# Designs tried in a protein design chat: VH-VL binders against Integrator complex subunit 8-like protein. Part 8

Target 1, 198 residues: Integrator complex subunit 8-like protein, of Dictyostelium discoideum (Social amoeba) (q54vk3)
Amino acid sequence: MNKIFGVKIDSQQKKRQQSNKNLTVFNNGRYLIYIGDIHFDRKFHREALRYYLLGCGLETAFYSDPVKTSVTNSKYLTFLSRRIFDCFYFLRAPMQAIVVSQFFGNLNQTCLVSFKIIQEEYYQLDTNYFQYIWELPLLEILLTTFTKQKDLKKIYLINQIISNPIINENNHPDIRKNFIKNTKHNFWKAISSNYLLQ

## First folded at step 19 (VH-VL)

Design y7 (from x1 with heavy chain T65E)
Fold by OpenDDE, look of step 19:
Structure y7 (fold): chain C 198 residues (1-198), chain A 119 residues (1-119), chain B 112 residues (1-112)
Amino acid sequence: as target 1 above (198 residues)
Amino acid sequence: QVQLVQSGSELKKPGASVKVSCKASGYTFTKYGMNWVRQAPGQGLEWMGWINTYRGYPTYADDFEGRFVFSLDTSVSTAYLQISSLKAEDTAVYYCAKLEWGDYGMDVWGQGTLVTVSS
Amino acid sequence: DIVMTQSPDSLAVSLGERATINCKSSQSVLYSDDNKNYLAWYQQKPGQPPKLLIYWASTRESGVPDRFSGSGSGTDFTLTISSLQAEDVAVYYCQQYYSWPTFGQGTKLEIK
């Protein structure tokens, strides 16, 4: 019985897969995601999130290696991003949700959803997650919102982030890709630490 | 040495415009914002706003919206304050001051620029 | 906006004596998350720009003499010069940066 993170993978499922000649490599990550879906449907969002994070980690190896930029991994992240987003939303973790919205693959949608969250929940946005924003428009929305609130501390924090040369849109595409890759990796690590270990 | 050097004194008529410059040296200009502070003769200090020197985003205090414009020339590490439609009450010394996003004190100031508005 | 009120408006102190300047904010400038007071003190001599003396209410800026000290929390703050020197003749300003930066009206310090 391979215990991955305390989940007993039923040995019976291994036997059934061995009998079918097509060695469909049991994708443990997909199984965890499926369990996440079950929890999600039951409105157990915290448990769902845990399984999604575990499943995503196995599929993308983001715990050990930089996020694989393979098309397959990107598709999985995109698919899961909405569910993970919803989990954070229901768990009243709006800043985490905003960060995850960047995985939607549509900047306009990202901005619209984030804008609504920011307008409604600006007073409880965890500033520790500002560092995981790589989309300049989101930073600008945050900046505008906190400027209206005259919250100098948050304004300065955002200005510090947007003034980082690494976020410059005119950078070589490879620099930006690497930056985004690393930021994503660090974000998933942080979230995993916060939600899997607690 | 970190320093801010401002342009010289200006004498203007009401309704005219003035542009004050603040040249930075000794540090990375775009890494730090720039504050603008006004001081009328014999009066206290008044924060006017700041500009993000990397993105060029200005923020104005409520009383300084409209006729006051912050701008940049990053190629020469210079911030500008433009005042249009000058009034007598605009007579003051204008200071630029370095803005650190993580250290909130204004640690470096320009020498100030006196703008006198007189008919 | 947060209003800063200094007291007194003018102060005359003998050389070598202690000078005390008070500053009150209309609301607390203490952040609970980092437990820091977002308050600074500046010195301005005639014909010169302001000079930063103290930030975070009590942290002395580099190069500032030890005779200068800041204290207080929340809404009440004090700048103290333990032994007044001739070169300390100036106008002193408190400033909050909890919100949009605002200054006190200034305190003129003179020698008796």
Scores: ipSAE 0.850, ipTM 0.933, lowest interface PAE 0.6, mean pLDDT 90
Fold by ESMFold2, fold request of step 23:
Structure y7 (fold): chain C 198 residues (1-198), chain A 119 residues (1-119), chain B 112 residues (1-112)
Amino acid sequence: as target 1 above (198 residues)
Amino acid sequence: QVQLVQSGSELKKPGASVKVSCKASGYTFTKYGMNWVRQAPGQGLEWMGWINTYRGYPTYADDFEGRFVFSLDTSVSTAYLQISSLKAEDTAVYYCAKLEWGDYGMDVWGQGTLVTVSS
Amino acid sequence: DIVMTQSPDSLAVSLGERATINCKSSQSVLYSDDNKNYLAWYQQKPGQPPKLLIYWASTRESGVPDRFSGSGSGTDFTLTISSLQAEDVAVYYCQQYYSWPTFGQGTKLEIK
């Protein structure tokens, strides 16, 4: 499907969009995702990431519109999260990749791919992104790994997170859903600032 | 007032078990961890480990994996140290100390519990 | 584990004079991302629990008299009592918390 869309997109299409100053295409999240796929297939991971971030953001209002989020999750977003994961991996951003793995919608898969990254890259994980982990099993993998390294600072950071009642996996579903939604929004805001404006 | 109050001294025989309590007051118990520190008679201080008071996750120093068990009763803001199969070398004062996840120093200590293990 | 070595083991100082206790770690306790030394000093009087005096090598805990100060970085640290008072008779411990906490062997401070 990406090859079909790739063939239909050419330089003249882009030129017309920029010359007329009508940016309607940038408020269509699905079209931006399509452009992202073209860049992804060409191994242009930074460009792919930019269009994915714009597309997902517009389609879901950065996960602040629960109706639109539900619709796009069922049609698109779980698959797209795996491509965004790959983009972060190839851009040497392993902690961001771990955060995005939580979007897969399959906790077992999330833990599998994140465990490998944590075991191989623990010394390079950006602690600023620890706050975006909402799955307790991931926090436990991080905690076990830093405990083996006897890294008190990182152990304490994880303990602060897991001691917060808001992350409790047994909370009322509405409380947990709102926490995850806000955390996703804050993550996409941070990532968009760092990767869309560079 | 922030305070840790420990149970009284214990006299035990080798092979017995003991359970030292540490009751916290004046702060939110589950917001902070609890350290356990040992001091043998006339000796220095030895960190034994901690427990996360919200999750109940213990972490033990290498020399204290096995016979030493940290536990909690959150309903009464109390941490416990249980020592099984007591040996004479377990004779010591055992302290609990509040573990601040962000501040890293042990600012609040219990008064200590002397456990004496003798034949 | 990081070994903490204090010197001297025992120290006698006249009232009103300066007391200096040194602490050396086997590895740096300076954490690179926040540029802080993860080093604390404790005072322990006979029959009492330890009392936190200094953390982050030089930050005085609330309620600790101004005559106590800490200095040093990396592997070498110093606790200074600028004007010794009678109530300062105690054993003093340094402790690192960069990794699994370890304490120095203690320095017994007495009045000369």
Scores: ipSAE 0.722, ipTM 0.879, lowest interface PAE 1.0, mean pLDDT 86
Fold by ESMFold2, look of step 19:
Structure y7 (fold): chain C 198 residues (1-198), chain A 119 residues (1-119), chain B 112 residues (1-112)
Amino acid sequence: as target 1 above (198 residues)
Amino acid sequence: QVQLVQSGSELKKPGASVKVSCKASGYTFTKYGMNWVRQAPGQGLEWMGWINTYRGYPTYADDFEGRFVFSLDTSVSTAYLQISSLKAEDTAVYYCAKLEWGDYGMDVWGQGTLVTVSS
Amino acid sequence: DIVMTQSPDSLAVSLGERATINCKSSQSVLYSDDNKNYLAWYQQKPGQPPKLLIYWASTRESGVPDRFSGSGSGTDFTLTISSLQAEDVAVYYCQQYYSWPTFGQGTKLEIK
């Protein structure tokens, strides 16, 4: 158990305090997110990720409430995106990091960090996460990379995605905004199910 | 009925150009890619490349980059193969084939277009 | 490029008998991620475009008679016609789609 800023407590107070912390933490996702930040600052990336995901899970009824998920995304997940990206990067989950880079709100930065990861890790990118890429330039980087490798399966997967009208960058803004929103929600749901059980 | 109907045979002189058409019907044209495959007289099959019909992105096999150009007219669900600076060795039947972005075989083929370069 | 080599180049088989065509790739076409062989078989009758028979090495395309079967894995594959019919006279091609598609040189099947 971590201590808060050097405060020392005895064993009986610690047991009572731990019981209250567990109940409070379990009942309130915001406290879990705060604990995630503490772990992140100490470079405990797996624990940070798990607390971020659990906290946001509680705030969203585990992503079953679209309104709460949208609020949680704007309030927490967007601001945490760089930290969550770092968690995935150091946990050797490069494809998940690439997906999260799209949350940075700066396409140039997204392409820069993702291009580097793709060039270094293309052979182990998890194709199950390709469906969560909504930025065409990122899909084009993937396509160019796999075309150079003549990897037909991955080329076909990317072509299947870029051929879907729903991801057209020129769609009506409402259609594109809704697509991106749903893709973000589905990604967090998938990540939470995968990483909270492991 | 899913079909690919190609343009008729062509007789050309060396140095000329030819444009083969492949009209698709019975499916959503832009959902699937289009392969081009060559078969010289009495010879086997040779994959030339494909075009993504939604994005218009062509991909060419190494030996077919340059004089061979894939293009589209999505308004009439048609793919095109343009061959420039024709050579005698370009004499072949040219097939289009629907490309499933699901990684199993070429299931629908055009009837083929014979291009003959003055023999 | 992955080279596909068929054997024999030509064979003659009596009606009702079994025909066997072999195909060997210069490298494995088995994808470890999904454990599938990215290999197809095509039939081409005189004057016609190729027709897909088998994909993923052993799966029959819809409308293909049960007498056609595919087997093998990795680098060695076999197309079998269990009871040859007159209409099966054709050239047969194997094709890999693990990388840039390549076809075998073809096997001409004739009635003995």
Scores: ipSAE 0.721, ipTM 0.873, lowest interface PAE 1.1, mean pLDDT 88
Fold by ESMFold2, fold request of step 23:
Structure y7 (fold): chain C 198 residues (1-198), chain A 119 residues (1-119), chain B 112 residues (1-112)
Amino acid sequence: as target 1 above (198 residues)
Amino acid sequence: QVQLVQSGSELKKPGASVKVSCKASGYTFTKYGMNWVRQAPGQGLEWMGWINTYRGYPTYADDFEGRFVFSLDTSVSTAYLQISSLKAEDTAVYYCAKLEWGDYGMDVWGQGTLVTVSS
Amino acid sequence: DIVMTQSPDSLAVSLGERATINCKSSQSVLYSDDNKNYLAWYQQKPGQPPKLLIYWASTRESGVPDRFSGSGSGTDFTLTISSLQAEDVAVYYCQQYYSWPTFGQGTKLEIK
């Protein structure tokens, strides 16, 4: 599956794994991320995900201060984003994986991997997570796909989202950064509720 | 009050073009889409498609791809339907209807524009 | 496309009596995700645009008299006018919005 996503993704995953190992020596949150990597290497993706979420929460005060959490969370999410993406993919949570692809820091890569997932899994995408998509090209891929299927309900949901001025790509960078920050926070709150509390 | 006001009746020859306007008032134009619906004389209603008024993204029913073009002028809260290469079968009343992105029915309609195509 | 078939094509009912119009879709218009029927009813008088009466099969639009009610699920739907008024003489259309919207052929309601 990693080979489907390209050599750069493999290289970044290896660097991220190595960085996690080095950092875990000095912090409980980083130690939890290290344990997550061990579970991931064993292909225990749900356990890996839980440890990643716990570790991210400890390192960032994830649940208490959105401004500080968003800045630190973005760093950790970018660092771990490929592994968390893979966890969701293997757990058959493709919409959550699509949301996480937006953390890769490369819009072309985000659209490439998400397009593949959308074409494979469009009938199973959880609409509760559509609100966490902030990249217009990704919303356009979803819209085109559901238009081909003539799925009016999902087409309407996407149209409602793309009609919101807050996601306008021409907005002032500060407005866009704040929107993305808050959306990331709300997404992590939602997946923590779904994946830590069960 | 929420209203859609359409342009007046048109009499055209085959092969000509027509542009029907639909001016919205009483609501935020870009928050809602705009449907276009056709009704041939003595016939039922036929959905033609819609346009997303914020993005300008049209969607056409299968039978209406090609000669039918939806467009906007958001500065005057107006949607347009342009029909090119008019045929006798295009003779109909054309309605615009406000599109709620929350899956409600079409609750606000324009008064209709009769387009007559005859030699 | 989902074909909507109404019956009868025309109906004559005495003032104050009950009128019943049926609508059948070629495919279910019930979404399993929210368990709602994506079906609407419209009233159209000559020279006027259609007026929305009912949406989600049974929810009355604001300002529509209580005598109008909708029922049914899946593929079979009914519009009922419990006590016909003179102003209710019109053509009635069902419409699905599960997929690309389609309308029934219409039912003309007249005073007997």
Scores: ipSAE 0.724, ipTM 0.880, lowest interface PAE 1.1, mean pLDDT 86

Design y7 (from x1 with heavy chain T65E)
Fold by OpenDDE, fold request of step 23:
Structure y7 (fold): chain C 198 residues (1-198), chain A 119 residues (1-119), chain B 112 residues (1-112)
Amino acid sequence: as target 1 above (198 residues)
Amino acid sequence: QVQLVQSGSELKKPGASVKVSCKASGYTFTKYGMNWVRQAPGQGLEWMGWINTYRGYPTYADDFEGRFVFSLDTSVSTAYLQISSLKAEDTAVYYCAKLEWGDYGMDVWGQGTLVTVSS
Amino acid sequence: DIVMTQSPDSLAVSLGERATINCKSSQSVLYSDDNKNYLAWYQQKPGQPPKLLIYWASTRESGVPDRFSGSGSGTDFTLTISSLQAEDVAVYYCQQYYSWPTFGQGTKLEIK
């Protein structure tokens, strides 16, 4: 009888420790976002971006379980994505901003803001970030724009992406979910490497 | 073996329509696009456009808008070129060519389809 | 559209001799981001479809003999056959794929 109680206590302690660790990480993430906000308000967008990325990184680590669709988590991520979007926009990194717009949690908003950016900045979109697009409508906007501009390289790149079966909307929801999860992870890793380590 | 096999020669009257087929084999049809190229008798090569075989999105060169339609039957790995309201100047050999989105060169060609438009 | 102009229109070369075909583009077909020339060369024999010889201006397609080489950058390109063989009699086309694909007018290569 006594051995069963010991395992239960240990599991509860581990859960508590994990919970405390998660809370600490969350608090640290919020603090970093706060610092980012201070920099943002002062129009120090590069510094703001660094803090936002750090905060976002912590958040993504904290919410690594894609199944946790808590409303609070969604709001937090939406807030971060909007600030990061603005930073990239002000730093003249439009393609990064477009990719980040996918985190808004609203496809219509994503398409609207991206459409505007694509129409205005199509000539300076960094192709290295095309691989981090998972929204088909966004790819179609890009394709249409580049087609109009007869930019064959970018057209081919987009066609390559859009022809990937993994992006197919008819895929099993789990396949799409995993794809998006991995794409998000890879994007943040890439951005962190490019903007935090330099 | 990767190959493209096109339909046979066509003789049409002005105003008629023609549909040329290009059947792909030896590769995943939807992974690669399909180019269409025209060659008038004794003339050079002219790119007509391409079709994304996965999405079915056609792109036409400026001179080939309207009467030219690219279509697909993915179930049989076949691309189609339809020309409506045929004119004498449409007399040419039409080629399909495999489009690789990463390599850009046309590495595999159909044997060509001669379309003759004569009254 | 980018205009491709080949020179000469026709060329007669003796067996075993070097054949040189030039191609000029109206605009640069060099991408600065990857430093690649978006140019291809094709061979077309009578009654046959074109055959890809060279892509990226200088890369030989698989199965293409070593006697074929591509060179150049920006707007000026050259196809060279180091030692002309009888089977090399054909029309040769350059093609750019920087923008909407366009071909040169072709160069007819014959044996002298």
Scores: ipSAE 0.849, ipTM 0.931, lowest interface PAE 0.5, mean pLDDT 90
Fold by OpenDDE, fold request of step 23:
Structure y7 (fold): chain C 198 residues (1-198), chain A 119 residues (1-119), chain B 112 residues (1-112)
Amino acid sequence: as target 1 above (198 residues)
Amino acid sequence: QVQLVQSGSELKKPGASVKVSCKASGYTFTKYGMNWVRQAPGQGLEWMGWINTYRGYPTYADDFEGRFVFSLDTSVSTAYLQISSLKAEDTAVYYCAKLEWGDYGMDVWGQGTLVTVSS
Amino acid sequence: DIVMTQSPDSLAVSLGERATINCKSSQSVLYSDDNKNYLAWYQQKPGQPPKLLIYWASTRESGVPDRFSGSGSGTDFTLTISSLQAEDVAVYYCQQYYSWPTFGQGTKLEIK
C-alpha cells in the first residue's frame, strides 16, 4: 500500500506564486504606461493612448474589481486618466476627454476642465459618449450649453440621461456605486474596442 | 390610458395673473417632460417651452421669457403654466403636450385651456 | 429660429382625390449623424388639440391611416393624403424639432 505522499503544495507557495504572477502583470502594465509616456512626449498621442489603454486594461483585469476603492487602484486610474484625457484632447475627441475627466478624483477639477472644453468644442462632442457621464454637474453643464445652442437632439439626449432615477444623487450609496462601476466598465470597453482594435 | 387633462377656461383682466394646470395620468409623470404650446385665436401653433418634470428645469422660448412660469407638482402629476401681467395679446388656447426625450413628436396633448384677457 | 413655410395656405380637394401639402424649412432639419429629418406633421380639427400624424418626416404615428404619408428631406417636405376622406378636413401643420420647435403657418384642407 505505497501511500504516494501527495506533496501538499504549501498553500503559502501557491499564494506566493499567485502574488508573483500578480506582480508580473502589474509590472507589465507599468511598462506599457512607460511606453505610452514615451510616445506622449514625442507627441504621438494616438500611440500613447493605445499603450495607456493597454496598461489600464491589464490593471483592470488584474484587479478583478476595478471599482474596488483600493487607494492603489484609484491612484493608478487617476494618473492614467490624466494622460488619457490629454491624448483625447489632442486627438480632437473632446467628449471622450470629458468622460475621462470624471476619473480625476476631484469633481471641481472635472467640472472646470470639462466646462472649458464644452464651451469651446460643443459642436464636436460625440453623443455616443453621453451615456458614460455619471456626474450630475457635468450633465447640467452640457444641458446648459446645448440649450444655449438650441440643439434639441443633444438637449433631449441629456435630458433623458439626467431624468434617469439611477443618476439621482439621493440614491443609496450602493446603488450609485454599482451604477458608476458598470458605467466605468462599459466606458473602458467601448474605448478599448474603438482605439485598440483599429 | 395616457392622457393630459387641463384646467378650464379663464377670463381675466389685463394685469391679472392666471395659472393653468395640466394633470397627467396613465404614465410615469417624471419620466417625460412637458411641452407648452400656445395658439391664438385663428392663428397657428407656437411652442412656448418645456419643463423637465424630473428635475424641474424649465426652458422657455425666447418670446416667453419673463411673464411665463412653468412649475410642477409631482405629487399629483401636474404641470402648471402661470402667466403674470396678462395682456390682451395673451388671449389664446394653451396646450400642454407630453415630451418624450427619445421621441420627438408630441403624441399626447391636453384638451387645451382658453385664456381670455379682456378689459 | 428655423422658419417653416407651408404651401398652400388652403386647399380644396375632392373626396377620393390626392391632397398634397408642402412644407419648407429655412434651413436643413436633417442630422447627418443619424440621417434623420427632424420633422413632424400634425392634424388639427376645430376645437381639438393637434394630433400627431407623422414624425421623422416619413414615419406614421400609431393609428394613423395608411393614406397619410410623409416624404422629403433636408428643407423640403410633403404630406400626402392619397385618397381624401371626409374626416380628413382639418388644418395641417408641419413642425421641425431640429432646433427650438417651430410650426408652419398651417394649411386648411377642405372638401371641394
Scores: ipSAE 0.849, ipTM 0.931, lowest interface PAE 0.5, mean pLDDT 90

